# VH-VL binders against o81304: the designs that were tried, part 14

Target 1, 187 residues: o81304
Amino acid sequence: CSIFANPAQRAKRKLLELISEEDRGLRTQKDPKKRDEIVNAIESMTVIGRSSITTDDSLSATWRLLWTTEKEQLFIIEKAGLFGTTAGDVLQVIDVNKRILNNVITFPPDGVFFVRSDIDIASPQRVNFRFNSAVLRGKNWELPLPPFGKGWFENVYMDGEIRVAKDIRGDYLIVDRAPYNWTESFV

## First folded at step 5 (VH-VL)

Design x14 (framework fv_nezutatug)
Fold by ESMFold2-Fast, scan of step 5:
Structure x14 (fold): chain C 187 residues (1-187), chain A 121 residues (1-121), chain B 107 residues (1-107)
Amino acid sequence: as target 1 above (187 residues)
Amino acid sequence: QVQLQESGPGLVKPSQTLSLTCTVSGYSISSGYYWHWIRQHPGKGLEWIGSIYHYGSTYYNPSLKSLVTISADTSKNQFSLKLSSVTAADTAVYYCAREYYGSGSYLFDYWGQGTTVTVSS
Amino acid sequence: DIQMTQSPSSVSASVGDRVTITCKASQGISDYLAWYQQKPGKAPEPLIYAASSLQSGVPSRFSGSGSGTDFTLTISSLQPEDFATYYCQQYDSYPYTFGQGTKLEIK
């Protein structure tokens, strides 16, 4: 039987265990059983976090991707090698007071793809977003791309280390707080 | 290959601050989850000191109170322990360790070799 | 804090013997228990996690069992390199705590 001494720490450890070797979700795409195990762990975190506020100022951070089910993002990460590069950190840069969320994929040493969004806090756990612009940038060049769409995500759990979210399409996102703050560079 | 190496003074005077560093090679601290300090008193068992979530949140053994600080240095791939107001009771071998959650490589899977610290006037 | 108590504190054995070491938690910890081996002058080496799962590279003569409060480490046929001190550790909750150790000595 269960000891109720530290359920949040246990659930978080189980979640991190399940995703630790999943290559940000790429390996999970080929393993429905593993996906189900991770989703069940996310549901445990959802229960633990259900009465919490996850859209306050502590949401403002550079968040680093640990695992996702989002097919489009995983496709970009997987195929970067075919173009002579590899994906580095994949980030969500959120500033609640400025009402912005930027999605960033780095391609070391010089490349970055980022999508700028406006956000609106809809509830204690829900954020609405709208894509405003997208840019693929290299060393001394940039290519603007047309962004499309809007949506929402719910941060079902958040603490000083990780954030767990589910979005309008039913995709999941697990991120941690990056050891640095990412800012856009124009040089 | 992942390696951890402790470094610091072997002798510290009572009431001073003990400072130790753990240098990590073959793996980035920011790619892991938690990094820990553990100590072993002469002829006794192991005592958990605390942990850091790569460059962020810290957790300390309550028995050590506010005397402990753990931090990380991004430029050197190191994390460090400061223990203030030391006494003879802080004489021990100090270890750093990685916490990992992989198949067949779990919890404290890599340790440093340990560094001996003697607190004596 | 969760207290971990090992038994015996020391045991003398011969090569080829079956050796059993026990670990008791002061409260239930499910299967959040690890075992380590430490040789004189060396850092601890991981042996077992989740009470019964073997770390990669650890010989199959080592096995762990138990859940809740009572745990056992077994060495089925003792080898010369197995003479060492063994520690259990709970990782159910902070602060992480270790047993006092069991010293396995040559007879």
Scores: ipSAE 0.582, ipTM 0.839, lowest interface PAE 2.4, mean pLDDT 88

Design x15 (framework fv_nezutatug)
Fold by ESMFold2-Fast, scan of step 5:
Structure x15 (fold): chain C 187 residues (1-187), chain A 121 residues (1-121), chain B 107 residues (1-107)
Amino acid sequence: as target 1 above (187 residues)
Amino acid sequence: QVQLQESGPGLVKPSQTLSLTCTVSGYSISSGYYWHWIRQHPGKGLEWIGSIYHTGSTYYNPSLKSLVTISADTSKNQFSLKLSSVTAADTAVYYCAREYYGSGSYLFDYWGQGTTVTVSS
Amino acid sequence: DIQMTQSPSSVSASVGDRVTITCKASQGISDYLAWYQQKPGKAPEPLIYAASSLQSGVPSRFSGSGSGTDFTLTISSLQPEDFATYYCQQYDSYPYTFGQGTKLEIK
C-alpha cells in the first residue's frame, strides 16, 4: 500500500532485484540474457509511467547511478583501477529551475570528473540537453576540457525513490535519489 | 556484520501512540533498498506493517495505513515506527528487517531480535 | 490482498522422517515465495527464496518447490534442531503476506 498502484511497486521491486548485483551495468555487458531481462523490466516501468509528468520540480535532485548501458560511463568506471583509483558515486545533478544538469563521476578521495549541461524541458517526459563545459579535477590541479554535443533523454518513470530513462542513442539509465546533495565546492 | 536492533517502550496505554526505533549497524540504510517493520501477535502468524526507502518514501499495509507512520534518519542510521490509537489488538512482538537481493542472501535476510509491546491499562 | 494458506497447521514427526509442508496462494505469484523457520522466543530465519533457492548456510536437507499458486517445503531427514514453526511468505506484491504457520512437533 502506497500512493502508487500495487503494479508499480511490484514492477519496481523486480527491476531493483535484477540490477542489484550488476555492478552498475559492467556485468550486464557480458550477459545479453540478463540485459534482455532488465530491458523487459524497464518496459514494464515505461507502461506504468506512460501518462505521468517526469520533468516537474521533483526531477531536481542529486541522482545516484544504479545501472546503465552507456558504454562511455562504464568504460571510465571499469578503467579507474588501472590509474590507481576507484570510481565512487556516479551522479546526475539536476536543477529544473536553473535549467542545469551536471554529470559527475567521483574518484575518492580527491578526484572528480564532471560535465556541465544546460537543459530544456521539451515535454512531460523529455529533456533536451547541451554540454557547455567539462572539468577533470584532482587534489591540487584542475583541467578544463572542451565538451561538445547535445541530445535528449526521456524519463519513462520517476517517483520518490528512482528514475528510469531512455536516451537518444537507445541507452538506458536507472538512478535513485542520493542521500546527499552534490556541489561543485569541496566539502 | 549487519545487525538490527529494536528499541522502545514495552508497555503502551490504549488510545496512545506506540513508538519504536530500529538501529542498524554494520551497513548504511542509504546503501540498501527497503527497510521493513513486521509484527507477530501472541501465538499467531506474521503481519507486514510497512517499509521505507532511505529517501523517506513509505509503503503501508492498507489495514494500518491511517494509523501507521514510518520514518528514517540516515544520520543516525535508524528507522522508526509510530502506530497511533493503539488497542489491545496491537499487542505483539515487533521486528525490523532488511530487504536485500543477493545470491544466497535474499529478501528479509536480517531481522532484529524483536521487541515485545503490550497494550494495557 | 494475496492470502497464503499453509497445510497442515501442525505436524508431529520423528527424527529421520521426511516432512512436507504445503503453501497455497489465492492468486498466481510466479516464484516470489520465501520460507522461514522460527524457534520459540526468536526472530524468523530465512530458509528459501524464489520458491526453491536455498539461503546461504541452510542445510541441504531443506528444499522448496512449486510455482504459481502451489508450493511445498520439504525436510528430507528431520533433525532435532528442525522442530520449529515454519512460515511461507509471498513477495510478489504489497502488502507482503505470510501463511498462518505450520508447527513441527516431536512425536
Scores: ipSAE 0.739, ipTM 0.876, lowest interface PAE 1.3, mean pLDDT 90

Design x16 (framework fv_nezutatug)
Fold by ESMFold2-Fast, scan of step 5:
Order: C-alpha cells, then structure tokens, then sequence
Structure x16 (fold): chain C 187 residues (1-187), chain A 121 residues (1-121), chain B 107 residues (1-107)
C-alpha cells in the first residue's frame, strides 16, 4: 500500500512527467531532444525491470496508449483529427491464455479500427505476434482490410499501473492499465 | 476549467466509518495519473492520507494503517475515501487534489474547497 | 518517513519587505519540493514545484531555491495579499510529507 523511497517509483514518475504533455507521441515527433530524454527514462526503467517476468497473467489487461514512437499508429491518430473524426482511446487488449492481442483505435461515438493478432510467449519478457485480421468499423458499416506483418516486442517493465515495451523495429510503447475492460464484440 | 469538490456527512460518530467523495469536473479522472486525499486538523498542518491511480492501484499513509480505503469510479468521474473506526483525532478539513505533471503546473495543482468533518458523539 | 521542518513558525513583516522562509528535509530529496500558500478558510494554492519552478499565474516576486535537504522560499517585495500561511512539501517518496507551516503576519 505505502511506498517508501525506491528507484522504481522515482524512475516511473520521471517517465510519466516527461510524456504527460506529448500528445501520445505526436508532439515528440517534432522534438528530438525530448525524444532522447524519454528514451533515457525508458532505459532507466529497462534496468529496473531487467530480470522481471512481464509475460505472466498480469499482462492480460486492456492497455491504453500513453506514448509511442510508432509512426503508423501516430499517423492514424493525427490524420483522423484532420477529417473531423477524433481518435479516442488507443488500446492493446491482451489475453495471454487465449494467445491474442488486439490493437484498437476508437473514433467516438461509433467508429473503431481493429487489428487482431495472435501471440506466443517467447521468454519472460518477449512476446511474438502475427497480425491475422483488420477492420475499420462504423455504426452500420464494416470495411475489412488486409493485415500483414509479424514481429516481437519486449515488455522491459510492467507493474500494476504501466507497461513499457520495445519492439522489433526499435519503437517504444508506454501504456497504462485502462479503468475499464474492452469488450471484443467487434471480433 | 478543472474543479474538484468534496462531499459527505459533516458529522460522524466515534467508531463509525467516515465516507467522502470527490467529484471532478472539466477533466477526466482517467486522463490523469494520481488523485489524492489530504486532511488538515484544526489549527494545524497538512497530512497526506493516500492516493489512487485510476486503474485502482492505491497508496496509503502508514500512520493510518489498514483503516483507510480509497476507490475510484471513472464512469461518474469521482474518487472516494473511507476511514473506518474514526475517533475525535480524525476531526479535520478533508481535501481532494489532482497530481499533475505539465509545463507550468506540477503536483497538487488543483484542490477541492475542503469539507469539514467533525467526529463527535 | 521524511520529516519536513520549516523555519520560522511565524514571521511579522511589512508591505515592501523581503521575506524568506526555509524548509529542511530529514534526508536528501533532490529538487522534489513544492511550496503552497494557504489563506484562512481556503484550500492551499500551489506556488512552486521542483524547488525553483513557478506555477503558472504565480507572481514573479515569489522564488524558490535549494536542493538536497535545504530549501528557501523568497518573496522579494511583500504585497498585502501575501499575508498567509506557507507550506513546503516533499514529493520524492511516499508518504508525501508537509512542513508544519509558516504564518506570515502583518507587522
């Protein structure tokens, strides 16, 4: 319950502070110095989490995007706003026992971009994934899109609040546990 | 405009549970990180009670031991405090506060107006 | 727990005076220190964070300094609205702790 002084909490607060006003990474794309500061904070988290297991049942959750360097995801978020559609929560819904990871971008009130992936736990920190379907869905319509790609990511740090990951392309992802569970009714 | 407002009974009997709710407007609890309860005894300084991350992760002041529970209801944009087995020593003004990390604004940048709780028989 | 001790407990001053309030931590807290102003019957208002950074909207006559264990809040030219109680707070580690307060009174 109570936390005394410890390196993990200090490093986590520094990380959250650095990303708090970065608009999920969009602002950081224009600021290499800020990117370097955030990456250094991620490296501190990596050292703290080095020998921990981040692929256990605790990984099963609805994870909400706080910050990323992934250009494809940021492009979708940015361009949706320009057409009068706001990108809402950006989620990773993981179920380790079912071996699934769904990437979700919501477009309130009724839109969603949904990418289904199968996962395989490769090590205490590494997850392999393969995209198997993608769909852009509105209230009364659905457009299936061809999914392509496979890769891996490593959860270099994970606790009851956040998860920090690095992927095969060298991109970073910082997410927190959403205050709700995502329903997979759109699968 | 971000605003926080405490609500709950102003009078609680000894040995009962004190229950307070903080309602947040102009900002979503789930958009922030940590939300806190702080109290101030009559004529004295400030005492941190505890905090909650919107996912349900909580941190409590050890001096309050297992007597304190903080919870959040993001659908109502509220978070709440329960103190069990209260005594006269729990008489205080209770504040809720937002923890923020932004340019020009840090830590407890917004506070509720405070609610007075008197523990008396 | 980290203990925060303020000095003085009260100070009397006149408009236009330079006022300094000190805050001492029982262990090193780097620059994880904030200052708050509280007027009677009101909630505390933030003044300074990270030991020396002004909160948005706070007048430039307020300044903070220090690192480690010793910190100072300075009001360079006291105004009538500055008469209040001032609190320091460490946020290096849980539990967060506050100083006992310094009451700034009219001389």
Amino acid sequence: as target 1 above (187 residues)
Amino acid sequence: QVQLQESGPGLVKPSQTLSLTCTVSGYSISSGYYWHWIRQHPGKGLEWIGSIYHSGSTYYNPSLKSLVTISADTSKNQFSLKLSSVTAADTAVYYCAREYYGSGSWLFDYWGQGTTVTVSS
Amino acid sequence: DIQMTQSPSSVSASVGDRVTITCKASQGISDYLAWYQQKPGKAPEPLIYAASSLQSGVPSRFSGSGSGTDFTLTISSLQPEDFATYYCQQYDSYPYTFGQGTKLEIK
Scores: ipSAE 0.675, ipTM 0.853, lowest interface PAE 1.5, mean pLDDT 88

Design x17 (framework fv_nezutatug)
Fold by ESMFold2-Fast, scan of step 5:
Structure x17 (fold): chain C 187 residues (1-187), chain A 121 residues (1-121), chain B 107 residues (1-107)
Amino acid sequence: as target 1 above (187 residues)
Amino acid sequence: QVQLQESGPGLVKPSQTLSLTCTVSGYSISSGYYWHWIRQHPGKGLEWIGSIYHSGSTYYNPSLKSLVTISADTSKNQFSLKLSSVTAADTAVYYCAREYYGYGSYLFDYWGQGTTVTVSS
Amino acid sequence: DIQMTQSPSSVSASVGDRVTITCKASQGISDYLAWYQQKPGKAPEPLIYAASSLQSGVPSRFSGSGSGTDFTLTISSLQPEDFATYYCQQYDSYPYTFGQGTKLEIK
């Protein structure tokens, strides 16, 4: 599908407009009215994507955070100063064939918070995940963290530019396809 | 300040491929907006050619789809247009533009100055 | 494709006049319409988005109205710098389409 249909184009444009100035969700935490508007736009995307397959090979990508309601992730982004830096790109690196999903928060120039997970495709839109390991890494140091939990998320909409997801805790995630592939050598 | 600048040959021979590049400064093309090519034939109105998202997703005007390719080079902060098998009808001023959507706005808010392309032997 | 038709194709007016330009879409586009001003030798500049919202930095004498298929751009009191060609553009769906333009000339 290389051409937008009117309803899909409208809903996608509305969503992107609403999140464009929200500082990945940090500003939205202080604005319940704005959060409600964004959630309503996400629900429109959910309707559009209802019967689509969002767990196929196209899900394999380096995804870059545009907006989220996940409090833990936003807290880390906001408190990046504790690492003497500002949070850079926040990524989900997914490989469906290898059944992995790695969460990455970069802290330029030298830091990264890196969480490894295994995934299992449960349905056309649902992915189950289990955390295997986590590490906070600096220039010459590495702090392994205990693995934490398991859950699921549903990709309610996905196309060649963005993916919209809702998770087991009722949090939302809006990401786009990064212009690069992330590897552990990228700090 | 965001600035867009088109570059490419001003003269192209019929049946050849027209190649234009838009260089963006003051803003990253990978920031999540769509970047467009628009042309204007002498004495006529504006015609949308196509758009690109930095992921490589492209959208083309159906009237031109078999002839047009848009690509992006995020490392150089550039995006480019290739129009194959050109004819005299492709003589136009070519613009690159950013489509902004934020704070309720949707529009081509920044345009290049335009580059004139003449298709002639 | 959505066809955009402007009227008039040209209009002659004097400084201080109220000028109205209309734009008609071949199908409903809600308020997904923008207006641009183009001066000779220059790229178009945005004036209005979402049919009625004024772009930052644009003088308040410009206003837009309409929804669905019929849209209007109004200049309440024409100034010398307003003589230009005006284009409407729909952004409801790809391919994006423009009106043929309305040339505003000195009377």
Scores: ipSAE 0.477, ipTM 0.820, lowest interface PAE 3.2, mean pLDDT 89

Design x18 (framework fv_nezutatug)
Fold by ESMFold2-Fast, scan of step 5:
Structure x18 (fold): chain C 187 residues (1-187), chain A 121 residues (1-121), chain B 107 residues (1-107)
Amino acid sequence: as target 1 above (187 residues)
Amino acid sequence: QVQLQESGPGLVKPSQTLSLTCTVSGYSISSGYYWHWIRQHPGKGLEWIGSIYHSGSTYYNPSLKSLVTISADTSKNQFSLKLSSVTAADTAVYYCAREYYGSGRYLFDYWGQGTTVTVSS
Amino acid sequence: DIQMTQSPSSVSASVGDRVTITCKASQGISDYLAWYQQKPGKAPEPLIYAASSLQSGVPSRFSGSGSGTDFTLTISSLQPEDFATYYCQQYDSYPYTFGQGTKLEIK
């Protein structure tokens, strides 16, 4: 009985197809035409998701990066090889009741880049955030980094599988619900 | 190479629960999008049963009502089908399949070999 | 639910013949249609997606056409390995539905 409406199912399938081979956004940085196609698909998802509530308790999850335009995260992912590792899962761990959002980039087997943030729900689709701390952690070492700001993002579409967001800097984020729940002891 | 393999009892009694598992190798279930179950009745066409996303989100054919459950175990790289209260009408070959979304295509690009299930007293 | 109707239910042909199979949807499905080939005792194999796009590795003698409600699969010069059952499938909306199949038999 859990059947998608034709427009929502078709729009989501098209979005997933467009991003499926984009290496989380790294390939898209060199292809403006592909970026425009993905943005158009995001606009279709925005229309489908309009008037929906995307900041309720179902936002609490471990979200896994599928695609983004955010230059800072993509730079870290791309340059991991220079330090003898490869970026693993890139996660956004949200807990609405605790008012936290932690950004996590894993570097298997032992590394993690971890940014802690507080969140505030501003509207049915808008979340305000503030960076509190950041740390780069290896097997036997830890390097604290200064916090670097605040902003907002809007979840323009969210369901049992994916979430689509755009932020104050004009960047886009497409994530899915991870097959596991991440905690600070999970490296 | 990506491979899918169905497993489970080939003989089920009426009113019992049919349980099948699809084991995926050469590809992670959590790296894909939707994974499906399809069946084929003797001498007849194909019937879509349902699908699952690794998050646990499921979609079922309304003709099977509340009798069907699909689940995924990403740690074992498997997804499973349970069909409760079976009757002789559920006798079929059961297939699992991957729906591929890349390179401009949407289709069932890899199927298991199929497993025959007979419902008899 | 979208009903898929195939015709003919069976067709007898000789090697080298042009064979045409048709598929009709009960409502518009744009180009969200795939064709599969099934040989006895085996799982279906994909042939065509998006109504007219040929799947990798499939011989060029296979072609698909159509949009909306009426679709056609054509085999331009039938080969011995092409004797099989063919199915159309719509993937516009859940539940996904298949045609009843067309059995291609040796004349």
Scores: ipSAE 0.735, ipTM 0.871, lowest interface PAE 1.1, mean pLDDT 88

Design x19 (framework fv_nezutatug)
Fold by ESMFold2-Fast, scan of step 5:
Structure x19 (fold): chain C 187 residues (1-187), chain A 121 residues (1-121), chain B 107 residues (1-107)
Amino acid sequence: as target 1 above (187 residues)
Amino acid sequence: QVQLQESGPGLVKPSQTLSLTCTVSGYSISSGYYWHWIRQHPGKGLEWIGSIYHSGSTYYNPSLKSLVTISADTSKNQFSLKLSSVTAADTAVYYCARDYYGSGSYLFDYWGQGTTVTVSS
Amino acid sequence: DIQMTQSPSSVSASVGDRVTITCKASQGISDYLAWYQQKPGKAPEPLIYAASSLQSGVPSRFSGSGSGTDFTLTISSLQPEDFATYYCQQYDSYPYTFGQGTKLEIK
């Protein structure tokens, strides 16, 4: 029996209201006032989540993008239309036990951009990552991309529904638990 | 447009389990956040039963103790209510509702039409 | 649980009247208060959210005010279709709770 009876649930409602119509962050890029409001709501979540453990087994999930400030990810989502498609699911698939984090952007019906990473749990809230491989796939083609980079992110708040993170570049990420598990088989 | 429709048996015997399903059309359950069940006893006010986040997290009214289970099936675009060990006090009209977080239509902006459940021997 | 108390339990009015319904929370709920209209045999329909924000499609004669513990719903010029039962609801914390309802009747 779970009860929505504390300041955390109030702050979470405010955050979800602010991001619900922001097109995963694309609309926010042209609205600095809205960005500031969302960042303030994230800071409230950060205070509430302070001292919590956000890197335990509960982090293992298929996470679905709700909102981000990451320019590179938003650029990919925005430009999908140039190739006759639209971005479908934008996912971060984490398995703490296997020490993996895979970023997935789908382009229905047949496209996917897939980035594989290894992770290392650095603290109760910090995850270090390094990219291993990337591939952009369409129906009749595949383009392997060189892996570049490493970084960290901190899950400043996490519960049974959402996770809020800030990364090494100062970008924010708000995701929720998807109602399905993403699986992929490469042969 | 968005529509919610309750379905389930209208008559349930005491001590049995009441099972209701809400079918959502015109909107994906996974595109929303929380989905709720509310009931109304004959000639009386409204009582919140519980909610589910589309991925499965549930919240229940403590007054119903451990008797309530809410579940979601996003592949069918449905969420369901089970109320175990029913008594005559559970006779009510049962509603499902969307909790909308966007501009112009907050909280319970769409309700099902309601389904009448009578608990009688 | 947060208790919601409406006043009056019933009110009789004529078309064109200004009607005010009051809702009181047993503890502070900020502006997390919604108002609903229910006609016999029908599901409740939303009128107001966040204490004072009008739902899309609801006539401007309906307005809400208040914050904290004391809230009001006002109908500035009553129309025939407004005779119904009105409910307030807090959504500050679970369990969500409703007022007992105010029945608006024709004089």
Scores: ipSAE 0.775, ipTM 0.890, lowest interface PAE 1.2, mean pLDDT 89

Design x2 (framework fv_nezutatug)
Fold by ESMFold2-Fast, scan of step 5:
Structure x2 (fold): chain C 187 residues (1-187), chain A 121 residues (1-121), chain B 107 residues (1-107)
Amino acid sequence: as target 1 above (187 residues)
Amino acid sequence: QVQLQESGPGLVKPSQTLSLTCTVSGYSISSGYYWHWIRQHPGKGLEWIGSIYHSGSTYYNPSLKSLVTISADTSKNQFSLKLSSVTAADTAVYYCAREYFGSGSYLFDYWGQGTTVTVSS
Amino acid sequence: DIQMTQSPSSVSASVGDRVTITCKASQGISDYLAWYQQKPGKAPEPLIYAASSLQSGVPSRFSGSGSGTDFTLTISSLQPEDFATYYCQQYDSYPYTFGQGTKLEIK
């Protein structure tokens, strides 16, 4: 009876349900009630993930964006249409052993915005990062952009499916493990 | 339109491994959350077998845990069930199903047509 | 495991009748309950989720109610296509479990 209870699965499915139709966070920006519900679900995941190690080798993966409150990423996704394109997958490619984290926004068929970062594992759940380089790439052109910025994020929950993070600015990030590995030729 | 189709041998000998595949069309397994196997014994109700997330993460019914393996092949848009050491009690119609979380389209919203598996004793 | 018990196991009804089927969980499941309809030789089709939310495309004569441990499926005016077996399912906890089914028969 209680031996088969699984609070983590219950909380995770509720989180996934809440974000399933939120257009990666764009719809949530116009709905404070929905934002509050999602944040409450994230806090439940934080409790479940207490004392877990979320910065081990299993963090090394291609992570795909499911939902975020980060205004800068959402702005880029929303405004892609103004330049005759639409945002595809939004990814974080992490390799703990190489100490790198690359942020990738794809613009099918030929575009990509790529930001390379170095990472340092600060604790069982905290990762420090520093932006190293950025490039905007199209079909026959490439524009390097000056890197700027550093911060930290904490993976408050991570399993074989999803990762939930909070960052230095108080923003939230929910990602899942992509079914492929992202590769980049020129970084 | 989303369609799921089960395939595999309809007859399995006792003590062998039952192997079924669910082929998904009209929707990518990697775009969904969880994919499930459910069975129905002759003239009886439904029994949940287990589920998989496209990353390979699996959940099994405790009654079957040591006997069940579920796997996914996103390149073929398929997920599969293996049930080891089968007996006559495993004779059933086997269904695959999509779990979805959307307004008006929730939980097991698409099922395969079902495949009959007979374990001869 | 959470045990789901349906009542009655079978019911005979005529077109136009109001039909009520009940489902009881062995422990509290909030509103994490779904209802399915299964016709002979076919896979189950979803009717209701979250105890009372109608699945898209399902006729409004179907309704669900309840929370906690006691749930009800109601068909307000039975139609010929409604003769089938009905199952409740909890999705509050693994393993997911189904009721034994209620067969709705003509006459």
Scores: ipSAE 0.701, ipTM 0.858, lowest interface PAE 1.3, mean pLDDT 88

Design x20 (framework fv_nezutatug)
Fold by ESMFold2-Fast, scan of step 5:
Structure x20 (fold): chain C 187 residues (1-187), chain A 121 residues (1-121), chain B 107 residues (1-107)
Amino acid sequence: as target 1 above (187 residues)
Amino acid sequence: QVQLQESGPGLVKPSQTLSLTCTVSGYSISSGYYWHWIRQHPGKGLEWIGSIYHSGSTYYNPSLKSLVTISADTSKNQFSLKLSSVTAADTAVYYCAREYYGSGSYLFDYWGQGTTVTVSS
Amino acid sequence: DIQMTQSPSSVSASVGDRVTITCKASQGISDYLAWYQQKPGKAPEPLIYAASSLQSGVPSRFSGSGSGTDFTLTISSLQPEDFATYYCQQYDSWPYTFGQGTKLEIK
């Protein structure tokens, strides 16, 4: 395939530029103007991806967090440093054929928090999910936590590098394909 | 301190494959976006060869597409260029570069020192 | 592909002179233009991005201007260390393309 003056590539570059130094969204929480700029860039990606299928087998991957507006996730990332731990990669591990989505927060060297979910493909861009278990795991210990909740998200854009989503609460998520595949045995 | 360094043979025979590696230190390839190869022919300007996203997605200059392969090894913090079926026209200084989007540190903000490749029999 | 053309191909100047180098894109690239300085035997070093923004550490005597298709790099008061070859580069679309270079020489 030829390289074009491709609207998708240009819009993606602008989005990556805007989020590059936002500390996964922590810095953006204090800057409403920057948040609006990023949301406008997401809207451009949404237009480009409008008729695309983003819930096919290509959605099966280990996705790594680049930027989000999710307050709960950002709180965990922010406070990990304060308590002598550091949040490493924040991942969303999806397997469409197995109908699973696991949310993972790593705390190197030995810690991990993960939430298991079942998923159902509702449309070419919408995924429904239901939390079914949660675990906080350390080097030689494991603490099961009660899961609660269900929702949906829409992958408004997806390609070989990134995925852009909006969820039931109106939060945004920008992830890229991790350079590795995460499994529970990989911790 | 971010540093990029090219390595590979300085002399390649016509029709063979040129293989170069860029080693990155002070920064993880997986923390960046795109990583690039650029070359400069003797007495001429710069030519973009191609780029790679750390997940493996590649983009090649259309004039070189059938001849170029770029790959990344994030465990070694390296990315590499293979250029097949080389001719004398491929004689050049080859650079690797980081694409970055920061305040005051933007686009090709770090380059390797360059490695000279001569294609001759 | 977007073609980048620089003018002049070479210029001779004296320390203290005001020097301007121009770059023309074959199609509109908005502000997606960068300038690089290359000294003999060295890799290019970034000077300007987004047509007019200085890279950190670049002296204020360097400035960039322009938008769309026509761009200018200006050195307000030439210093001895500024004698080098200068390249413009568009990054609006892939393939990224460079101008042919402008060699700045001692008069």
Scores: ipSAE 0.723, ipTM 0.868, lowest interface PAE 1.4, mean pLDDT 89

